# Ledger of designs, part 11: VHH binders against Protein HEAT-INDUCED TAS1 TARGET 1 (HTT1)

Target 1, 277 residues: Protein HEAT-INDUCED TAS1 TARGET 1 (HTT1), of Arabidopsis thaliana (Mouse-ear cress) (q8lfw5)
Amino acid sequence: MESLLECFAITDGKCHPDCLKANNEQEDYDACQSAALVAVSLISSARVIFKIDSKYTEYSPQYLVDNVGKEEVEGEMDQPSCQYTVGNLLSYLVENVWTKKEVRQREMDQQRREFTVKDCFEFAFKKGLPRNGHWAHVGCIFPVPPFACQIPRVPMKGEVIEAANVSEALKLGMQQPAAARLHLFSPEFDLVGEGIYDGPSGNETRYVGLRDVLMVEAEKIKGETVFTVQICYKKKTSFVKVSTRSMILPLNGDDESQVTEPACLLVDFCIPRFSIN

## First folded at step 20 (VHH)

Design x02 (from v03 with N104H)
Fold by ESMFold2, look of step 20:
Structure x02 (fold): chain B 277 residues (1-277), chain A 120 residues (1-120)
Amino acid sequence: as target 1 above (277 residues)
Amino acid sequence: EVKLVESGGGLVQPGGSLRLSCAASGFTFSDYRMGWYRQTPGKQRDLVAGIYTGGSTTYGDSVKGRFTISRDNTKNTVYLQMNSLKPEDTAVYYCAAFRYTYPHTWEDYWGQGTQVTVSS
């Protein structure tokens, strides 16, 4: 098993040019990649914070992108091509990593299903996660290898803890970063700089969508809680202060019937809580 | 090296009050969120109260309305005022400090704890 893991390590740092090209040509935002990246970051952090990992260990976000939302297929492991052998690994690498493959973007799009950070946590607790070096460069290609069920995964046990509101989110984020999703409006978000992001402010506001964030700090300003969130937006990571005041959000911009109740800019708070054994 | 020193624990009757203090040294106090945690035998440490760098506070459900956390950045000290104490509050209370530094560095420091006993 170590010799096959060493084969994956030898391909480390070498991604197929077609995968690099497809990733570079992706739209500014990919919800599945965003959720997977946030989830792995929180899992890695929590495992060090709670002394489950002795040092910071990177887990594979691509494994989550490739596998969350897929059903298990019984009997796959018994097929010859599913065996975790040097021959099957080499055949897979030749066919999918080291040769040109024009169809990879369509295959990736067809197999993907939308999922959230919470879905990623639940998947990780059920299936475990491989270390980034064991899946990262294989994951540049879309076709999951037939022997993927036998690639080593670190088992993980725990539960997802959610918060219904800002007050509960403060509890979740005390000892570790917490995940949330941010309602993002243009141009207000682009203009916030060092200030507080207050969401929509006028007639020229455009709703961009939800973005996954890490809630990393909090403060009180004039009696209101303001979170500092870490966000990757337009491929740049930044830290933004976000108001938690309730407001009516123009989420679509056209249909006034879509949002009738006050809402917060930050929603869907959660953390992974690992079992202590 | 970082040092967190708790004080103010002891034995108190139900309904009484105690004030815990935690003096911190060896780091820039204002950069760290501070917390009080407690542990009873056979259980995990539970959050009692936390205070973020910017002053936002949070409390465990069983202590909300009875306990108050505060910090004094000029004295590098965090406090826990505990009122209306109940026998269920009996535990070892730990002071903790936390800081997140991008991209994935999380620092945590813990005191040695102080015993609080509420006897009836």
Scores: ipSAE 0.726, ipTM 0.887, lowest interface PAE 1.0, mean pLDDT 80
Fold by OpenDDE, look of step 21:
Structure x02 (fold): chain B 277 residues (1-277), chain A 120 residues (1-120)
Amino acid sequence: as target 1 above (277 residues)
Amino acid sequence: EVKLVESGGGLVQPGGSLRLSCAASGFTFSDYRMGWYRQTPGKQRDLVAGIYTGGSTTYGDSVKGRFTISRDNTKNTVYLQMNSLKPEDTAVYYCAAFRYTYPHTWEDYWGQGTQVTVSS
């Protein structure tokens, strides 16, 4: 049964041939994909740090994308749709894999709910995570098979730890990478290069939104703490130095009514903390 | 061989000061975050102070304003200046080195620890 389920998994980073388009577009992760990717990375890292695992494990971000934010139906495992049979498998393949792909993609996109890295952590602690090899259809344009609920998951026990400010984030991030959300402003973020991203600079600035990032390093530059973050944005993964200075952020344009209180560009710091027991 | 050797611990009276040193060898010191941790019997090991590769520092809440962590990359040494010591600071202090290389590599090394006792 496991071997059959693996047929739905992407191995070696390759999706089904019909997912070629999705794979090509995968570099430009949407918000949910970004969150999921950050979450599985941090989870694996944390598990190694806490000596739960001896090595980094690639967990499936797609599993989170597919399941986080959905209403839990009690008894889902007992539902007929979760029954694994050869017949069901074939039916699924015929109906969902070997049919028109474009229509399915549209339908799937409409059903996605927005979620954060925190949501991913909480979900992982509740439901566990499958390995990427068992649920590796990232970007695939066919629906998850109904019996996918039977795919092996690694159980996880822990809690989400949040930092209220940069100082706490530094502490949390000392031993392990941490998650944050970054306020993106254009063109400032696009033009930062090797410099320090310090948010909006003038009237031509446009607020893009929040993007989930990995905090990987901190340093003091001219007396200011600067975080180096890893971000995926506009089909590019990059490391960017980000100012932690508190500033007034025009999040909704030039309308004074839309000006937020002073805040850092980085917000919503969190890490997964695993129980050793 | 990776080695972290702590020194400078001992007995001190309340209000006194100590300076801990940790000499590192066997790895590229400048690439690692360094930290001091402390542990008492039966309790978890807690972060006292940390210093990133870029020099940024973080402190446990109980030691803020009293302790200072610093590093000298030329000497492969990290220091912990402990001032205004309190009895509650009594613990075994451990030096640690950390490196995380994205996306999948984590390394941590620990010293054997040095006893700090604050008592009248």
Scores: ipSAE 0.469, ipTM 0.745, lowest interface PAE 1.1, mean pLDDT 83

## First folded at step 21 (VHH; from w03 with N104H)

Design y06
Fold by OpenDDE, look of step 21:
Structure y06 (fold): chain B 277 residues (1-277), chain A 120 residues (1-120)
Amino acid sequence: as target 1 above (277 residues)
Amino acid sequence: EVKLVESGGGLVQPGGSLRLSCAASGFTFSDYRMGWYRQTPGKQRDLVAGIYTGGSTTYGDSVKGRFTISRDNTKNTVYLQMNSLKPEDTAVYYCAAFRYTYPHSWEDYWGQGTQVTVSS
């Protein structure tokens, strides 16, 4: 059964042309995809650091996208729909793979719930994660097959550790990469280049939203702690230096009434902490 | 071969000071964040102090104001100045090096540790 499932798995990061297209279209706007990508990266890294794994493992972000935030139905694994049969497989292919692309896209879009990196961690600790190669529809617009619950998952034991402030985030990020969410403002983020992203600068500023990022380094520049983060934005992965200065952030557009209390551009710091035993 | 060698540990009285050194070799030292960790038997290894590549530092809560981490990239060495030592600071102290490389590579190296004992 495992061998049969593997026949439908994505290998070496390759996906069907339709999957690639779907992935490219979603990368810029799908918060869930971003969160999932960050989460699987951090999980793998942490497992290596704690010597749980000997090497980095590519876990499936699509698995998280497909499953996080959904209501858990008790006994789902025991349901007949989760049985892997040739008949079920063929039905799935006929109904979901060999159908019109437009129809599939619409159906998938309606089922997605928003979740964070933290949610991904919690879910992973609860359900485990499959390897990327075992989740065949990574980046694809195909519905999750009913028998996907039988795909092998690596069990994980641990907890989510959160940082309340930048100082704590520095500590968390010292031994391992950490996750954060970054407030994006246009055009400031687009124009930062090799400089320091320092948030909104004027009346022409537009709030874009929160994007999940990987914190990879910290340094002091002119007395201020600056984080270097890895971000995927506008179909580009880049490293950006981000100010940790607390500032008034005009959120939710140009409405002055939506000004929040002083906050950092980076928020919601967290890491996966794995149990060794 | 990557090597981290700690030195400077030993026995000291409460209120005393020690300076730990960690000499690194076998890798590009300046590209790595460095840290000091400590561990007592039966307990988890905890971060004492860390210094990023850019020089930013972080400290465990119990050692803030007493310990100072620094690095000399020209000597491939990281230091831990420990002042006002307390019995609770007794532990094996480990030097560590870390680097994250895009897109998913994470490297960590550890020294063998040096014993610090604070006792009257």
Scores: ipSAE 0.611, ipTM 0.831, lowest interface PAE 0.8, mean pLDDT 83
Fold by ESMFold2, look of step 21:
Structure y06 (fold): chain B 277 residues (1-277), chain A 120 residues (1-120)
Amino acid sequence: as target 1 above (277 residues)
Amino acid sequence: EVKLVESGGGLVQPGGSLRLSCAASGFTFSDYRMGWYRQTPGKQRDLVAGIYTGGSTTYGDSVKGRFTISRDNTKNTVYLQMNSLKPEDTAVYYCAAFRYTYPHSWEDYWGQGTQVTVSS
């Protein structure tokens, strides 16, 4: 059965045509998909760096997108239709992936969910993660199959380590990449190039929102720490140097203007720390 | 061949000072972040101090304010100045070098370690 699931990974794009159309029409940014992608990247990296996996192993971000924040139904996994079998997998794929379904019905079944990279780490430590190939074909279809809780998962044990300031973030990032979130402003971020992104700088500034990033390097410029982050923005992956100084950010998070405390452009630093014992 | 060679360890009295050095060869030193880690018998290695490629530094809680890490890219060397040494600082100190390369390549190199003993 593992070979069957791996065969689906080789055949990229074998999702229901309505799902493919909806995915191609979605907005450029999906916060849940972004958090899941960053989380599995850090999990895969940390597991190799700390010798838990013998080689780089890709885990499923779609599994996280489909399952984080959902409560399990007691007794559900004991039902025959919920058993992870070749027959149930094929029936699900025929019914939901290879057979046309109306996009309107799928959209009515989908629920809005928000979660962070930290939530993904906590979920992975509680439930484990399947390898990317094992979930990618099942998880790209909606609704979630009844047997999803029984798909083979790699157990994971550990904790989330967070940093509240630059000094602690530097400690977290020494031996592994760290997750963070970046306050993005337009057009300043689009214009940064090889310079240092230092946030809003004029009357034409628009707050874009928070984006998940990987903190991968740091340097000291004129006495200040500058992080290099890896970010995917407008479907392009780039490396950007980000100021860590405190500043008052003109956030458009609500219509009511209030005096806000100074904040940094990078917030919510965290890493997964695995244990074997 | 990649080599990290620590030196400067030894026996010192409480309150004393030592300076550790780590000479690096076999890779482009300026591309790697450098760290000092220490290990006591039966325990895992702990971060003592780190310095990123561009000079930003970080320290373990127990050594902050007493130890200083620095690097000299012209000499391919990283240093650890250890002041106000305590018996709790007794350990084998290891030099390490790390490099991340997109999308997920991670390189780590470790030295053989140098013993630091703080005792009267």
Scores: ipSAE 0.717, ipTM 0.882, lowest interface PAE 1.0, mean pLDDT 79

## First folded at step 22 (VHH; from y06 with G55D)

Design z02
Fold by OpenDDE, look of step 23:
Structure z02 (fold): chain B 277 residues (1-277), chain A 120 residues (1-120)
Amino acid sequence: as target 1 above (277 residues)
Amino acid sequence: EVKLVESGGGLVQPGGSLRLSCAASGFTFSDYRMGWYRQTPGKQRDLVAGIYTGDSTTYGDSVKGRFTISRDNTKNTVYLQMNSLKPEDTAVYYCAAFRYTYPHSWEDYWGQGTQVTVSS
């Protein structure tokens, strides 16, 4: 197992060229990946801040993608298929390495779950997280091997703290980065540049969706609290100033626009808070 | 060397006021958010007030309306004006500096603390 883990660490979890290709070809936003990436970043940061870790540690976002939302199987560790054996390795290779991409994609589609950064935190506190080098890279299209359950996980004790409003979010973000979700509208977000993103500005606006972001700074501009958020959008990471005064009416998809209650552009603030061992 | 030095603490009667100062050195002050925290023996350190780099402020619920945090970047100093002090505000108050640097760096510095005692 240790040798295998070392190998994975050396390869940075790159398991197959198709995984890289698939990741590169991914055009649209994967909410699960985004949530997982934000989660592991915040977890790692928080652990450093609170002196649990001496340095930033890369934990596996793909582990979260692979496992969050799945039902727990009792005795999973006792299952023969969960054992680290040559036989199981070979079986995994035979079943998965030589399969067609379409089959793998289908399997991925079947496993797609919707989860949030909060869900990721909760899962991490429950199951721990493996190091990124010990798991497949984010975006891997290969199924998780049964014996993956044997991969060491770093245990984590803590809880999720949520903010109900901007004021609470400022508190959360003071000592550590905080997660949020941002309502994206096009072209306003694309055109914001160094300005303040304040949501839709006209009738030609298009709702893109919610994106997971990191709240990394705050400032007062003309009496308004403006958050600086780190966001990955269109495969580019950037920092954007976001208005907290702007209110939007969330529009739900294909049919008649369901008018919901006005909401801020930034929602769902949360942080991982670690317990002292 | 990074240094945060608190001052202004002491003994005050209920209803009184104190102004804490924290002088920072050894880092680019304007790049850091500054905070005041307080701690009593056996309890966790809690946020009293925070001021971000852009002067956005936040306060603990128990001190809202009574305490005001401010900063002077020209003096590398953060202040905590404490009005209408209560016995419950008795604690060691710590000054702290925080900075996030992309992509994963976080820095925090802490002062040694100053005692605030509110008592009749």
Scores: ipSAE 0.828, ipTM 0.943, lowest interface PAE 0.5, mean pLDDT 88
Fold by ESMFold2, fold request of step 24:
Structure z02 (fold): chain B 277 residues (1-277), chain A 120 residues (1-120)
Amino acid sequence: as target 1 above (277 residues)
Amino acid sequence: EVKLVESGGGLVQPGGSLRLSCAASGFTFSDYRMGWYRQTPGKQRDLVAGIYTGDSTTYGDSVKGRFTISRDNTKNTVYLQMNSLKPEDTAVYYCAAFRYTYPHSWEDYWGQGTQVTVSS
């Protein structure tokens, strides 16, 4: 099957215009793409750090976007159209890329599934991940071909380790980067610069939502732990210092009758922990 | 050449104290987070204590309140003060240094280990 992927890759050095258009439309699905990109980054990093991969190996975030949350269909893998063959590749291209069917619109809508970095880790441990080169070439072609389930995957065995608080998050991030999610408030986040992001601070605060981040460093400032996180926000990667202070967060959709508890700006800390046998 | 050299291990009575030191060379010490890990035969290395570049610290549950990690950037040295030692603290203790550099560069260096034995 590797020779089929190599043949496809050699002959298709440029993405079809419909693939480029589909990729642009997929940019509006930031939550799923964000989770997949962070998950692959941490999986690649952990596998090198713990000597499972001998060199940094890129795995496919598009495979995660396409498949996390997708239910298994009994017997689907055995159908002739699901087999990874040159004929099925060519038939898929004729039917779905050069024909320009409306079917791709429905399948793009299905790509709007909501999932987290944790969901991506769990999926990877169950199903494995293809290397970026293998799925990326197929992924320029939309919709996802039926035979995609037969593309070679690197098996991955492990578990997701979570932290409930800052103290435990510091343990997770000691030997590898950890994933987390950041409560984002506008305009405060845009104004933080080189300072410490303290969340909501005034009358003009708007809750933007949660964003996936990498926890990459920590420091003590005035007796409190401050995390440095790597975030991609408004198409720019930056490093932001984030307060770990508990505070009341004005999340969208609350009312007067709701009881609110102090919370932290950073939540949902997790790492992938790979098994060695 | 990067070196991490542990010292201060040995035999100690239960309830006693030891101070481990790890002298670092061959890298800019203040750029690295430092950790102490321990390993009992047949088990994986466990985090005992860690200290980030900005002095945030973390501890394993079994040593919290008894052990203290600290660093001295002027001496390129990280320390582990171990108080109220118990037989279950018996292990080889390793010093480690870690640095993450965007986008995905991760460096890790390990010392050779120093034996700590807690027994009568």
Scores: ipSAE 0.736, ipTM 0.896, lowest interface PAE 1.0, mean pLDDT 79
Fold by OpenDDE, last read:
Structure z02 (fold): chain B 277 residues (1-277), chain A 120 residues (1-120)
Amino acid sequence: as target 1 above (277 residues)
Amino acid sequence: EVKLVESGGGLVQPGGSLRLSCAASGFTFSDYRMGWYRQTPGKQRDLVAGIYTGDSTTYGDSVKGRFTISRDNTKNTVYLQMNSLKPEDTAVYYCAAFRYTYPHSWEDYWGQGTQVTVSS
């Protein structure tokens, strides 16, 4: 089964040219993809740190993208169409790969529920994760095959630990990389370079959204805690120093009546803590 | 060879003070965050204090205001000043070093530990 899975692994080099083209045309990963990528990285690291794995293992972020937020279908694994057979594989190929379907990307985007790194961790602990080579690559535009439910998953036992503030985040991130979400403003983030990102400045600022990041280091500058975060933005990974003193007012949509509390640029700190049996 | 060697532990009366030192060798000390952890028999290791590469510090709730972590990169040494010690602080104290290296490498090193006993 392992050899079969390896043979059928949909990697960047083996996927359909149309999918590769679509991915190359995508300027940036979406929020779900970003969250999934951060999640599998932290999971892999945590497993090594906790001596579950001897080395870093690549788990499938696309698996998370495909499954997080979806309702569980009872008995799915017992359905004939969900069996890994030559017939089912051929049917899938005929229907999805060999037949040109014009609007594949738009339909998939509309059905995706937004999820966070925390959601990814929780899902992973519940369902496990397949290895990256056993699942479609990130950004794959093809539907998940029905028989994909038969793909082996590495079981994971643990819990998500959250930090409510910067002080708790410092503790949380001490022994393992921690996840956070960063409020991105343009052009301030784009122009930060080697400086400290301190959020919006001036009248021309635009809120881009929340981006998942890894907290990798901290320093004290002029009495302020500054985090160094690893971020993937526009498919480029970089390290950025982020102010924790700067506060923003989250713009709640059209309802002027909801007074939103000031928030740090970095929010939603969390780690996967594995249970050691 | 990477080595972390703790010193300064011992027996002290309640209300007393100790200063732990951890001498590091075999790696670029300044690139690592350093931490002190403590463990009692049958329990998990808990964070006592941590100091990041840029001297940002964090403390366990039970030791805040009493303990101070510091580092001297020129001496490859991390310190834990422990004041107002309590019997509850009795444990084996471990020095640890951590580093994240892009893209996916996490390194950790641990000392052998030093016993701290607070008793009348």
Scores: ipSAE 0.848, ipTM 0.946, lowest interface PAE 0.5, mean pLDDT 90
Fold by OpenDDE, look of step 22:
Structure z02 (fold): chain B 277 residues (1-277), chain A 120 residues (1-120)
Amino acid sequence: as target 1 above (277 residues)
Amino acid sequence: EVKLVESGGGLVQPGGSLRLSCAASGFTFSDYRMGWYRQTPGKQRDLVAGIYTGDSTTYGDSVKGRFTISRDNTKNTVYLQMNSLKPEDTAVYYCAAFRYTYPHSWEDYWGQGTQVTVSS
């Protein structure tokens, strides 16, 4: 099993030509992928900070993408497909590796499950995380083998700590990086440069959506707390200063009937807190 | 060698004041957020006050309004002004430095701690 898993180990994102192609065609990571990336980073960092691990470990964001939000199957380990057998292996290889398919079933079945960094943390605490080398790279469309349940996962014990406001977020982010979600507006975000992102500025603005970010620094500018966040947008990582004073009315989809309260541009602050003992 | 050295601790009566100092060396002080933590025997270390690189500050709930954290980058020193001290503020106070570096680096340094005792 270990030898087999090593065969699926990804080096430099090389798992399958189709995955690479798909990844290259994707202009940006979707919200789930972004959330997963942020989550594994913060988890790894937190483990180092709290001396659980001696060094940063690359956990698999794709594992989260593949599993978070899925219904738990009771007795998963007892399923015949979960067993590492020559038959299961051969079937998997024939269906997914040796057979060239124009359209992967996974692409068709990919119900875009929406989940957050918080969801990722909770899931990781429940199920653990495999190393990135043992589970395909983020963006991979290659089907998970049926015996994936046997892929080693690092168990994690902890809880999610949330901040309800900027003040609490400052506390959370003091000793470790914190996760947040940023309301993105175009073109304002694209044009912010080294300035302060303060949300929509006119009638021509377009709401892009929420993106998961890392809160990496805070400063006071003219009496206002400004967060510096690390964001991956359009597959580029950047650091952006974000206003905490600017308030927006979240657009609740097509239902104009839902009265939403004004919210900060940054919302849903949280960290993974690991139990040391 | 990275070093954080706390000073200013001691015995004080309730209602009194102390000013803690932490002198940092061996790293670029201005690139680090600084914090004060406190710990009593058998309990976890808790955040007392933090100051980010951009001078944004945060405080523990129990010390808000009484304690003030500040930093002087020219002296590589972080301060904790403690006013209206209470017996429950008795603890070992630790200075800490934190830095995040893209993409995955986190650094933390801690001082040896200084005892603060508030007693009549």
Scores: ipSAE 0.832, ipTM 0.940, lowest interface PAE 0.5, mean pLDDT 88

